# VHH binders against ATP synthase subunit gamma, mitochondrial (ATPC): the designs that were tried, part 15

Target 1, 283 residues: ATP synthase subunit gamma, mitochondrial (ATPC), of Arabidopsis thaliana (Mouse-ear cress) (q96250)
Amino acid sequence: ISTQVVRNRMKSVKNIQKITKAMKMVAASKLRAVQGRAENSRGLWQPFTALLGDNPSIDVKKSVVVTLSSDKGLCGGINSTVVKVSRALYKLNAGPEKEVQFVIVGEKAKAIMFRDSKNDIVLSVTELNKNPLNYAQVSVLADDILKNVEFDALRIVYNKFHSVVAFLPTVSTVLSPEIIEKESEIGGKLGELDSYEIEGGETKGEILQNLAEFQFSCVMFNAVLENACSEMGARMSAMDSSSRNAGEMLDRLTLTYNRTRQASITTELIEIISGASALEAAK

## First folded at step 4 (VHH)

Design e42 (from d06 with S110Y F111M Y113V; framework vhh_8dlx_2)
Fold by ESMFold2-Fast, scan of step 4:
Structure e42 (fold): chain B 283 residues (1-283), chain A 124 residues (1-124)
Amino acid sequence: as target 1 above (283 residues)
Amino acid sequence: EVQLVESGGGVVQPGRSLRLSCAASGFTFSDYAMHWVRQAPGKGLEWIGNIYYSGSTFYNPSLKSLVTISRDDSTNTLYLQMNSLRAEDTAIYYCARLPKYYSWSGTRLYMDVWGKGTLVTVSS
């Protein structure tokens, strides 16, 4: 192995270290930008939980699992985790006379799930995060889902952000107006809404439809922001690990370079000595 | 190529009914929810309603009593039945679908595939 080959490898690894450090800083900057918005959006759906109830275990005939993933990689296990949870939900909610379909957000979950679950994917959207996320954009996505996918319950799977070293796989359930009305007839929280109904244009069914649509938009907006925070945090950790690994490799290569250089000097010295000795012996 | 062709538009008298058709080709029609939207002169787009793959329908509450959406998967045709037409129903009517798999570029409209539209004019 030549010293030049080792030197060229060292330059390559040093460049990787520089790039991964830069990528870590970019991820950190993006996390700072989105974290505040994610935390503020957590309050958006709490009133709906109080009004419509939690009921995440309601037995329904048609469940749709909304799987939130990233478009770009290098973010640890966040995408494999959300796919694993989504597949577990499929098994739990599937059965005789029960149907489960997937709505996929993000390129990474799409790529994974297209391999063996493509027939169960009813809708997929990529590049949602190409530009900074805003409520209007997520609201349009929610509307796309509501108008193109038939369901009794939406199971939104995402990575809730806790810290740059911790994210929690989370499932949030949003019920169809028909299911909410059925549950409210059994003495649920929606009984309060009946007392506020106004004659003149909106019926209970129309109010429930509007409320469910708004709830879904709010939950989706929070979920998308939470997942974006978790993506940035995981990318910071991955890039930090890659940078440290590159540093260790650079140290090993430096040692190899020094040893190879010393060996080459020794070999050259031996050749010089041998040549001089041969010349003396020939006299 | 994915193609949607609306037909059945024209001039109609107030209070009468009209049925619009949309012929779909180039994709598996039965796999998609289909939509009707309209645009009155000088106004924005108004969503009329949809029909899911199952045949279930969901309408704009403002229009629910005036329209009926149906589909014939054997002929790849979508229908919009309109009753009790008024001058305010004068618009270009479009049929639309959302691709099952799509990319969001930030400039995307709600519906990526629309027909050319068919003009409905309600006048005496």
Scores: ipSAE 0.505, ipTM 0.718, lowest interface PAE 1.0, mean pLDDT 81

Design e43 (from d06 with S110A Y113I; framework vhh_8dlx_2)
Fold by ESMFold2-Fast, scan of step 4:
Structure e43 (fold): chain B 283 residues (1-283), chain A 124 residues (1-124)
Amino acid sequence: as target 1 above (283 residues)
Amino acid sequence: EVQLVESGGGVVQPGRSLRLSCAASGFTFSDYAMHWVRQAPGKGLEWIGNIYYSGSTFYNPSLKSLVTISRDDSTNTLYLQMNSLRAEDTAIYYCARLPKYYSWSGTRLAFDIWGKGTLVTVSS
């Protein structure tokens, strides 16, 4: 190994260390920008849980799994995790008279799932995070899904943010108006709507449709923000790890460089001594 | 060549029915949910409804009792049946689709493809 080769490797590793430190700072800044919004958005959908109840294990004929991933990598296992959960949901909900389809958000899940599951993917959208996330943007995406994807239940898979070292794979279920109506007939909470006056001339079906659309928008908005926070947190952790690893490698390369240099100096000294001895012997 | 061609518009008397057609070509029609939208003179776009690849439909609540959307995947044709036409139904009618796979890109269009439209005039 030449001294120059070791020097070139040291320069490359030092650059990686600088880049990963910078990327960690960028991820930290982006996390600060979205974390408050994600935490506040948790309150947007909680009233629906009180009204409609928890639906995590409901059995339906047509399930659509909405998989939230990132467009960029270097964020640990967040993308592989949502893909694994999404595939598990497919197995649990598929059957001879049961259909499961995917809606993919983000390039990373799209790339993974297009290999094995392209025929089951009914819609995919990338670059949602290119501009800062806001409710209006996510509500338009929710509307795209509702108008182009047929479902009985939407199962939204995302990484709920807990801390920069912990994200919780989470599945949130939103039911179609038809399924909500069927469940309310079994003595559910929405059965009380049958006894109330119709507001604004809307029918029960129209009220349930509006509730489902609004619920889905609120859940999606929270899920997208949670996943963005988890992406930034995971990227901070990955970049911090990469930066430390680069620093350790730089230290090892510096030692190698110093040893190689010392060996070269020693060899040069031996050659000089040998040459001097040869000159003396030739006298 | 991807194309959507609307037809069936014209002048219709109030209270009558009319069926619009949309002929699709250049893509696998059966893979897409299809939409109908309209634009009345001097007004914005109004979404009418859609039909999923399964044949299930989803309508604008304000229009649900007045319209029926259907499709024939064997002929790559989308239909809009309108009943009890009124003067306020006068508009240019468009068929459209949303792409199955797309990039948000910040300046997203609601639909990636629109036909040229067919004019429906309701007058006596």
Scores: ipSAE 0.465, ipTM 0.699, lowest interface PAE 1.2, mean pLDDT 81

Design e47 (from d06 with F58Y S103K S110E; framework vhh_8dlx_2)
Fold by ESMFold2-Fast, scan of step 4:
Structure e47 (fold): chain B 283 residues (1-283), chain A 124 residues (1-124)
Amino acid sequence: as target 1 above (283 residues)
Amino acid sequence: EVQLVESGGGVVQPGRSLRLSCAASGFTFSDYAMHWVRQAPGKGLEWIGNIYYSGSTYYNPSLKSLVTISRDDSTNTLYLQMNSLRAEDTAIYYCARLPKYYKWSGTRLEFDYWGKGTLVTVSS
């Protein structure tokens, strides 16, 4: 009863095609909602690079790797890529008297890294994207990470959005106030601050801490938006591929169904003709 | 079962010092950053500070010169040392733990376990 089996398969494949088309449209809609904000947020951290210096290769006693991933799958290799980069950073920064810890954002990186790196994971946050990804939400998350995680250098790993078919794994480094102060160039620049701020009792260390916290919030906001865009773009591509594959399968099944149906009709006609001929011969 | 039990509160005269303790049980205390939070009558919650697993501390800037947080991982105990107490320090003091693995709720990170609190009254 091959006709019934083929018909059942056709119904299943049609459902897959419908679901993947719907998922592609949802991903496209979400991408349109955040793409402009992601691109605009790239400018938020540039003033800090100018003020605090650019030391992405700095060697420190304690590194914390912040790995940004998605909560849901079906988005190509974006999650495996940030995990790979995060593990490479671990190897580069680990050593005698050197500590490396992970902060994981998103369920997918959590699931992968819990298998062999659970003891090095100091904090894990999932379901961030259930709420609007605005600066206020990300800044609260950044503040709470700072309250639970001690670091000399914080390395944020994310997928920078280029297009719906291209994302670039990226690492952004944020230094602790203690490490920043050890750079003599930074101490000189802070001498120009308003006397009203100094008279308020705020110390140089407090100023540097506030700047580092704000820098982290800005970098995290950009990174989270970039990763969200890359997730949506990758999901669009994955769903488009799945929908096309389902369409090809449906076409092949339709041909098989039509051949089976046609063969059955032909057999019935042959049987009718043969029966009629046999009846006439019996005269 | 995770439990946090504060002690050391009571009535204290202005200008005196007081040390609060928090006894932790039911989890690996040394793996967690621990926090102190207070609530004065008729006011909201005020974060005092935290201590990382390493022993490093981070304080609310407005309270930094008045408090010291420490921990003893061998006894699973968290401490809050308060100096130069004022009437405005009258509050219920809570020790709290932030979750290590959690789902984002769309608001500030919430503590997963709190103690029952210990009342500190600064009067006369």
Scores: ipSAE 0.474, ipTM 0.681, lowest interface PAE 1.1, mean pLDDT 82

Design g08 (from p12w with Y100K V101Y T110E; framework vhh_7pa5_2)
Fold by ESMFold2-Fast, scan of step 4:
Structure g08 (fold): chain B 283 residues (1-283), chain A 126 residues (1-126)
Amino acid sequence: as target 1 above (283 residues)
Amino acid sequence: QVQLVESGGGMVQPGGSLRLSCAASGFTFSSYAMSWVRRAPGKGPEWVSTISGSGGRTSYADSVKGRFTISRDNAKNTLYLQMNSLKPEDTALYYCARSKYYKWSGSTYEWEFDYWGQGTQVTVSS
């Protein structure tokens, strides 16, 4: 109600507006840098889908769910969404003879899932986005997962970028070489590899192992870039909304401040006039 | 309940070999990854190697790659570390540890362990 209280609130709101505008610009800049790479990386794994086929609902004994989240917040619901999908996959794939484990990427999913699912987590990855993302960094992580984590199927949960106002929760499945061999005996699509194997002098097992390693690296690289785009888009939208709301509040406070200031000046003037009149009347 | 007991340590000359063993009890051995961690005199713990529950996946610290081989016998609930081409800097107390989960921060790797053995001393001296 006092001029000072209104002035203090204006300073606070103006600071929020400035910070959120800056954060929006940073997010927009980062989105521009990563969007093209994410869209181009979608092509990296398409040949594997053609060669190995679609496997979204394959039933296996051991599933590993890779949950991609961000290290920093203020990005809408992207992190809560991947956690929700990851938990749903756990329930769908767990059973009396079926094991499900988690690989958690990012601080936000880690904080949520370590409370309820700590015993099922085999790997926690943080600070992946500390430096600009590149294939080499992701391939090292992918190789490490393949060496240290046993699975029949890897189910990568991420936010596929559609636009700054829309992202699509997505699950990409990568099969172990053992499961691929089993499927090739049934499905016949990998029968083509028998002809290739004869020409190359490499064993079918070696070819499938190399293909699985490269496929996982490509899918993981795309997933990480997609999730980074979705994070930046969501943060841009959230900061834009916060900045606009702060601007509207600042406008209202400015009007209140001007009214209060004007009223105060008028009151002081009336008191001066009244005082002068009272002194004159007293004579 | 969970117990890990190491054996096989001793004194060897540089270039020599040793095989460490770890007898595990009190849990389903094949369901857990197992690791070897060493502690050199005056230093903190250093991760050496990890093997997956089935034995299908192995990983090694850069300092021991090509020289050490981790293996396991799930029927006997026993973990092994074959150490070849030993160097004086390999001198340490070697611990068998049950692996809880693996952490990766940027390019820094760190294993988390929930149970440890008593350790077995390996001394490499001329």
Scores: ipSAE 0.027, ipTM 0.457, lowest interface PAE 6.3, mean pLDDT 81

Design g11 (from p12w with R57S R98K Y109R; framework vhh_7pa5_2)
Fold by ESMFold2-Fast, scan of step 4:
Structure g11 (fold): chain B 283 residues (1-283), chain A 126 residues (1-126)
Amino acid sequence: as target 1 above (283 residues)
Amino acid sequence: QVQLVESGGGMVQPGGSLRLSCAASGFTFSSYAMSWVRRAPGKGPEWVSTISGSGGSTSYADSVKGRFTISRDNAKNTLYLQMNSLKPEDTALYYCAKSYVYKWSGSTRTWEFDYWGQGTQVTVSS
């Protein structure tokens, strides 16, 4: 019941409130910086969707799930959500003579998935936001993934930014050149690739390889920016909630401090009065 | 039931050569990067080299670059390390490891290992 104990708690809570307000402002600033680029990057891969289709249900022998998460927490359920979707894709695409592997981006998904899926993880990438995020840097990451991982289909799982309080779990599929060629032989949407002109000694295989690599880079760039926007938006909401909770706790502690202080002053006054009374009686 | 069994270690004089082998089983060998990691007496583990699943990409520690060559035979589920121009400081227990990339964005690649072999001893004596 000491005033000092309550005072120490008040100091701690005030610091938490100050830090969470600062973190909210930083997240808001970062969201503003990246939101425009994320929205503009949606246009980068649209031509590939028209040309190659979005084939989320395509049945292949080897699927690789690319899970995008954050390195830092305090961003609501965005990381748990992409892990849940990634695990669902594993179950959907696994089977006899079928293989599913994971590429993990971000420390949070790595920590969660290493507990039960470590054997299926072929690549883990962290600290993506430590350097300025731009197309060149994401292109290097995309190239590194392509060089280290063999696949028939890539399933990119991320949080698409809709608003500060709404994020849409999204899966984007990128097919290998071999699968695209096989599907184009059968016809349909992928058969439209046969309309493209071949120049010089370039083969259809070379063109499809270049298209697949460029498509993956464009989709990854958009996905990374979308996920970054969703992270910042979720962090703003989390920090706003934490700041309000800290404010309420501070108000309750202030009331307790005032009551304890008032009780202490009353006790001191009683002791003074008693002392004066004793001196009067001793006269 | 992942199994990694190293062989090919032994004693060699400075300037000599040795070829290490690692027989892998219990997983789809061609789908995973593989590494060699060594532990010298009284020291912690030191990463030596890594090769991608397809064999198309290799990486080496600065201390062995130009002297060691990593390779793999996916048909035989076997990893190799050709060691040339051996030095006394190469004396260590050499481990074969199933690997995955843990990457610092844009500037540094770091390797992590989920399964290790029992190791094979390499001693370079003068």
Scores: ipSAE 0.143, ipTM 0.553, lowest interface PAE 5.4, mean pLDDT 80

Design g13 (from p12w with S105E T108K Y109I; framework vhh_7pa5_2)
Fold by ESMFold2-Fast, scan of step 4:
Structure g13 (fold): chain B 283 residues (1-283), chain A 126 residues (1-126)
Amino acid sequence: as target 1 above (283 residues)
Amino acid sequence: QVQLVESGGGMVQPGGSLRLSCAASGFTFSSYAMSWVRRAPGKGPEWVSTISGSGGRTSYADSVKGRFTISRDNAKNTLYLQMNSLKPEDTALYYCARSYVYKWEGSKITWEFDYWGQGTQVTVSS
C-alpha cells in the first residue's frame, strides 16, 4: 500500500462519512414531517375494523396483495420484509380455484418481484412519494386500484412505524362490497351490519360500496404514511451505522498512513546516506 | 407461450363500423386487464382502451369515447373492440395487448404491456 493510495482512500472514506451524516439528517427531517400525520391517520380507519370486523383469514376466490415498498434503497430490510410477507400470503391464499395477484407500490418491491412473479402482478405504481404525500394523492391512487383491479379481498402489506429502531410488518384486509354483502346475508362475522337501517334512498349495496371505498382510502392513506415513516427511520439507522463504520475505517487508515509515512521517511534518509557514500566513492 | 391473435380489421367508409377480436392463449385470461393500442402511419403507439379482467371496469382514450366499446368473453378467451362512427383519423394498425398499470400520477395512468399481438389493419377511407 503506498502513502498516496492510503491518503486517497482516507479522502474517499471522509467523503462517505460526510454524505452519510447528511443523508441521516435529511431522513430525520422527513420523518419529523410525516410522523404526526401517520399517527393521526391511524384513527381514520380503526372504526371500520369495529364495524366490519378484522378479516385477515377470510377465504375468498380472488385475493389481491398490495405490497408497499420504497423507490430508493439504503433503508435496511423494510423492502425485503414486505416482499417476504407478500409471498407468504400468496402461498396461504392460492389454490386450484383460488388466485392471488399483486399490486406493487414502489421500485424496490417491483425489482424483486418482477424476477419470478411478473405474471401475477396486475398493477405497478412508482414515485408515489416523489412529492409530499397528502390524502388527495393517495385517495386517487386508491380509486385507481378499485377501478382497475378486480378482487374479493385486498391484503395491504406495509411497515407500521413503531420507532426509529422498530418497524412492524403489517397486513390490513379490505373486503369488496360483494363479499361484505354475501357475508352479511349469511349471518357470518359481518352479520352486525344487519343491525343498520337503510338510510335515505340508498340501497344496502350502495351503502356497502361507499363504506368499502372510504375504508380502503383511509387504510391506504395510513399504510402509505406508516411505510414512509418506517423508510425514513430505517434510513436514519442505516446511515448512522454507515457513518460509524466509515469513522472506524478512517481511524484504521489514519494509523496505516502514519506507519507508512514513518517508513517512507526512514527509507528516504537511508537513500540519502547511501547516495552520499556513492558520491564520495565516485569523486 | 403467451399468444395474442387479432382479427376483424379491414377497409370501411367514414361513419362505418368494425368489430375487432383478439384470441388469447397461454395464460389465465380472466386474471389480466387487456388493452387495444393503435399505431397510425408515421406516429407512435396510442393507447385506445382497457378492460379489467372480469369486464367490470373499462377506460377509453378521449379520442374514442362514445364511439368505441371494449368487451371480453372470458369463457372464449377473446377480447373485442366494437368501433362505431369511424373517422379517417382512426386509420391505424390495431394491437391487442396484455396490460397492467405501470405508473400512476394523479388522474394520469401509464399502462405497460408485456405481450402484444401482431396487429390488424383498419383503414377508414372513401
Scores: ipSAE 0.000, ipTM 0.259, lowest interface PAE 13.1, mean pLDDT 78

Design g29 (from p12w with S52N G53S S54G; framework vhh_7pa5_2)
Fold by ESMFold2-Fast, scan of step 4:
Formats: sequence, structure tokens, C-alpha cells
Structure g29 (fold): chain B 283 residues (1-283), chain A 126 residues (1-126)
Amino acid sequence: as target 1 above (283 residues)
Amino acid sequence: QVQLVESGGGMVQPGGSLRLSCAASGFTFSSYAMSWVRRAPGKGPEWVSTINSGGGRTSYADSVKGRFTISRDNAKNTLYLQMNSLKPEDTALYYCARSYVYKWSGSTYTWEFDYWGQGTQVTVSS
């Protein structure tokens, strides 16, 4: 192996180490920017759970699974995990006279699911994270999804952020106004809405419609921020591993370079000594 | 094999009416939102209207709102555009398109279309 070949390989590995360290710093900076917002956005949907209840196992004719993934890779198992959960939900909710469809957010889940499930994907959303996320942007997206996708229940699949080493696959269910109205007639916490005094002449149906739209926006905003935090945390871990692996490879290459250089010096010395001996023998 | 075949185009006088049809095949039509997009000669594509998968929700460009009506028949895999009170400015090649990708443009979300028909020509002239 030549010294030049080892030097070129070392330069390549050093470059990889530099890039992965830089990518880790970028991911850490982005995580810091969104983590507080994700944690605070958890409070946005808690009032809806108190008012509308939590019915993840509700039996409906049409379920739409909203799968949240990233546009960029190098974030561990974050995207494969939400795809696995989404496929499990498809099997659990499919049946005779039951329909299950997908709304995919992000390029990575689209690439994985398009191979096997393209006929069940009714909408794909891309470039959501191109700019820093804000409620207005997600609210517009949520409103447009509600306008363009028909459902009885939306099942939002995302990675809830716990820490940079712990992400929890999570499913949040949002019911259509029609299903909420049906449940409110059965009773429980929703029974209290039947006695609510309506301000400004709005009907109960109009109140439930507005409430469902606002609930979806709040849940979606939290889910998108949680998934973004989990993506950044997973990317930090992936880049840290890649950087350490590059460092180990660089150490091995440095040893090889030193051995090759030493062998080259030894060869040169032997040639010089042999030449000097030949010159002395020639007299 | 996905196919979208438009029909119903033609020549009409200002103030007239025309109905466009789009026959879809090769995919589950009832699962996708569908759009009409038009292109005048020398201009870029202009979105006209979108209808959701079940037909219960519609949206229109400001330039056609109140004059055009989008509808669909999922049993026949057919998309329609009823065009009333036509103006010379409506002269364009009209495309049926499957609304599949929703992309952030910086201020709003816009539809990206993965399949297009060949288009049908609408000419409004007197």
C-alpha cells in the first residue's frame, strides 16, 4: 500500500469527521430552538381531551392515518418506527365495510410507504420543516387537510420527544364533528355540551365543527413539533456515532501511515547503505 | 397505468357555458382529491379548482369563483367542471390533474400534481 493512498484515505476520513461534528452542532441548535415550543404546545390540546374525551379504540367506517416523518435522513430509526406503527394501525382498523387511508408528512415515510402502499396514500405533504415551524403554518396545513381529506377518525402517528436518547411512538386520535355529535348524545363528559348555552346564535353543530377544527390544529401543531424534536435528537445521536467511528478509523489509518512511512524510510536507508557499500567495494 | 382523459372543450361565445369531463382509470379515483388546471398560450399553469375525494368540499381560484362548479361521480370515475358566464380571459388548455402532493411555498400550501391529462382546449371568442 503506498503512503500517498493512505494519506488520501486519511484526508477523506478527517473530512467525514468534520462534517458529522458540524451536522451534530446544527441538530443540537435546532433542537434547542424547538424543544421549549414542543413542551409548551402539549398544553394546547389538554383542554380538548378534558372536554371531548379520548377514544383511540373507537370503531368507525373510515380511518385516516397521518404519518409524520422527516424530509432529511440520518436520524436513526425515527422514520421506520412511525411507518411500522402506521402499518399496524392499517391492519387493526381495516375490515369489511371499513376503509383505511394514509396521509404522509415528510419525504422519508413517503419513500418507504410508496413502494408497498401507494394506492392507499391520498395525500403527501413535503417541505414542512423548510422554515422554522409556527402555529399559523401548521394551522393552514391542518385546515387544508380537513378540507381535502374525508374521515371519521384521524390517527396521527408521531415520535413524542422525551429526551435526546428516548423517543416514544405516539398515536393521537381526532374525531370528525359527526362522530363527536353522535358520542355527545350517548352521554358522559360530552353530555355536558347538550346543556351549554350558545352565544351569538351558533348551533351545537357549528360549535362542534369549530371545536374539532381547532382541536386538530392544536394536536397537529404539537405532533409536528414533537416529531421535529425527536428528529433532531436522533440526528445528534447518529452524527455522534458517525463522528466516533470516523475517529477510530482515523486512528487506525494513522498507525498504517506511520508504519508505511517507517518502512519507506527503512527501504531508503537500506538503498543508501547498499550503495555506499558498493561504492567502497569498487574502490 | 394511470390515465386521465379530458373532453368537452370547444369554441363558445362570451357569456356562454361549457361542461368539461375527465375520465380517470388506473387508480382508486374515490381516494384522491382532483383538480382542474389551465394554461393560456405562453403562460404558466394556473390552478382553477379542487374537489376532495368524496366530493363534499370544493375550492376555487378567485378568477372563477361564482362562475365555475367542480363536481365528481365516483361510481363513474369521472370529474366535471361546469363553466358558466365564460369570458375571453378563460381561453386556455384545461387539464385534469390528480392532487397528491401538498407543498409549502413559503406563505401558503400549494398542490403538486402527479398525473395530468393531455388537456382540452376552451376558446371563448365572438
Scores: ipSAE 0.122, ipTM 0.520, lowest interface PAE 6.0, mean pLDDT 81

Design g30 (from p12w with S52Y G53S S54G; framework vhh_7pa5_2)
Fold by ESMFold2-Fast, scan of step 4:
Structure g30 (fold): chain B 283 residues (1-283), chain A 126 residues (1-126)
Amino acid sequence: as target 1 above (283 residues)
Amino acid sequence: QVQLVESGGGMVQPGGSLRLSCAASGFTFSSYAMSWVRRAPGKGPEWVSTIYSGGGRTSYADSVKGRFTISRDNAKNTLYLQMNSLKPEDTALYYCARSYVYKWSGSTYTWEFDYWGQGTQVTVSS
């Protein structure tokens, strides 16, 4: 191998190491910005779980799977994982007289799922993370989903953030007011609401509709923030791994460079000795 | 072979009505959302209306709300568009399209289509 080829490879690997270290720092900074907001948003939806329940196995005629992914790659298995879970939910909830549709958030899940599931995708959202995420932005998206997508159950698939090395694929279920009412008639979970006097002429159905809309917005906001944290954490881990691998490659190339240089010096020394011997023989 | 065949177009005076039909074959019609899209001479395509696979959900462009009604008969694999109170601005080729997704762009969304019919001409003139 020539010394020049090895030198060029060393330069390339040093650049990769520098870039991956910089990308790790950027991901770490973004994680710090989003983590606090994700943790705070968990409090927004927990009361709804106590009141309305969370049943991922509930059997309904129309399920909509909301798949949360990233727009940018280099974040490990985060995107492939939510796609696998979403596809499993499709198989679990599909059947005779049953419909399953997808709402895709993020460019990466869109690219994967458009190949095999294009006909079941009713909404695709990209560039949600172009500006810093806030509740107003996510609530507009949630409202558009509710106005444009018919469902009995919404199943939100995302990566829940635990730590920079641990992300939990999670499914959060939001039921339509019609399904909640049916459940309450059988299970009695909302039976106590029947004893309350409803002020302002609003029906129990109208209150349940407003509550379901607010629940979806809160769950969606938390899910989007959780997924963003998991994306940044996974990117930190991926960049750290890439930087370490680049360092190891650089070490191997340095050894190769030194051996090639040493071989060249040895060859030059042999040529000098041979020349001196030839000169002495000519004397 | 996927085929979408539109019919029912023609000439009508302003304020008149027309009913468009689209016969679908070569795919499971009841599993897909269906749309009507129109193209006026020299202009790009304009989405008009969409009906979801089960028929329980419909959406309309602001320009046609209250005047047009989209419907479907899944047993007959047929899509319909009832057009009332027609205006000269409604003059266009009307296409039946199979819809599979719409894209959110931050404040608006657009439907995406994979199969289109040949189109049926609607002319509104006095």
Scores: ipSAE 0.074, ipTM 0.447, lowest interface PAE 6.4, mean pLDDT 80

Design g33 (from p12w with Q1E M11V R39Q T50S S59L A75S K87R W116S G117S Q121L; framework vhh_brivekimig_d4)
Fold by ESMFold2-Fast, scan of step 4:
Structure g33 (fold): chain B 283 residues (1-283), chain A 126 residues (1-126)
Amino acid sequence: as target 1 above (283 residues)
Amino acid sequence: EVQLVESGGGVVQPGGSLRLSCAASGFTFSSYAMSWVRQAPGKGPEWVSSISGSGGRTLYADSVKGRFTISRDNSKNTLYLQMNSLRPEDTALYYCARSYVYKWSGSTYTWEFDYSSQGTLVTVSS
C-alpha cells in the first residue's frame, strides 16, 4: 500500500466521521423538538378507545393500510419494518371478496412498494416533514385520505417511540361509522346519549361520523409524531454506529500510515547514510 | 387489468369548445383520484387537472383555470374534461390518468400518474 493511498483513505474516513457526528447532533436536536409533542399526543386519542371500543382483529370487506415511512434514509430498519408489517396485513386481510388498499406516507415506503404493489396504492404523500409538524398539517392529510378513500377499517402502521434504542412497530385501527354502529356494545352506549341529549334519531349517524373522523385525525397526529421520533432516534443510533466504526477504521489506517511512513523514513535514512558514507570513502 | 380509454379529441378553432371523456375499467373507479395530463409536440408532459374520488375536490393548472372543468360520473366509471375558450397553445395529446398525491408541502401537492397508452389528440388551429 503506498503512503499516498493510505493518506487518501484516512482523509475519506475522517470526513465520514465528521459528517456522521454532525448528522447525529442534528437528529438529536430534531428528536428533542418532536418528542414532547409525540408523548403529549398519546392522550389525545385514548378517550376514543374507551368510547368506540378496541377491535384490532375485526374482519371487514375493505381494509386500507396507511403506511408511515420517512423521506430520508440512514435511519436503520424503520422503513423496512413498516413495509414488512404493511405487506403482512395485506396478506392477512386479502381474500376472494375482500379488498386491501395502501395509503403510503413517505418516499422510502413508496419507492419499495411501487415496484410490486402499485395497483393497490390509492394515495401517496411525501415531504410531510419538510415543515415543522403540527396538528393542522396532519388533519389536512387525514381529511385528504378520508375524502379519497373508501374503507371499513383503516390500519395505521407506524413506529411507536419507546426510547432512542427501542422502536415498536404498531398498528392502530380506526373503524368506519357503519362498522362501529354494527357493534352492539358501542351502539348501546351511543343510544343512551341519543336518548338524553338528542331528539332526532338521524343525529346518531352524524355523531358517529364526526367521532370517527376526529379519532382518525388524532390517531394520525400521534402516529406521525411517533414515527418522526423513531426516525430521529434510529438515525442517531445509525450515525453513532457509523461514527464509531469510522473511528476504529481511522485508528487502523493511522497505524498502517505510521508503519508505511516509518518504512519510508528508514529507506530515506539508508539512502542518506549510504550517500554520506560514499562521500567519506571518496577522497 | 387497468384500462383507460380516452375519446372526444378533434380539431377546433380558437375560442371553440371540446369535451373529452375517459372510460375506466379494471379497478374501483370511485376510490381513485383522476387527472388529465397533456403533452404538446416537442414538450414534456404537463398536468392539467385533477378530481378526487368522490368528486368533491378539483384542482386546475393556472394555464387552464377558469376555462376547463373536470368532472366524473362514478356510476358510469367515466372521467370528463370540458374545455372552453380553447387557444392554440392548448394543442396537445391529452391523457387520462389514475392519480396519487405524490408531493405534499403544507397546502401544495404534485400528482403521480398512471397514464393511458393512447391519449386523444386536440388540435386548436385556424
Scores: ipSAE 0.011, ipTM 0.424, lowest interface PAE 9.6, mean pLDDT 77

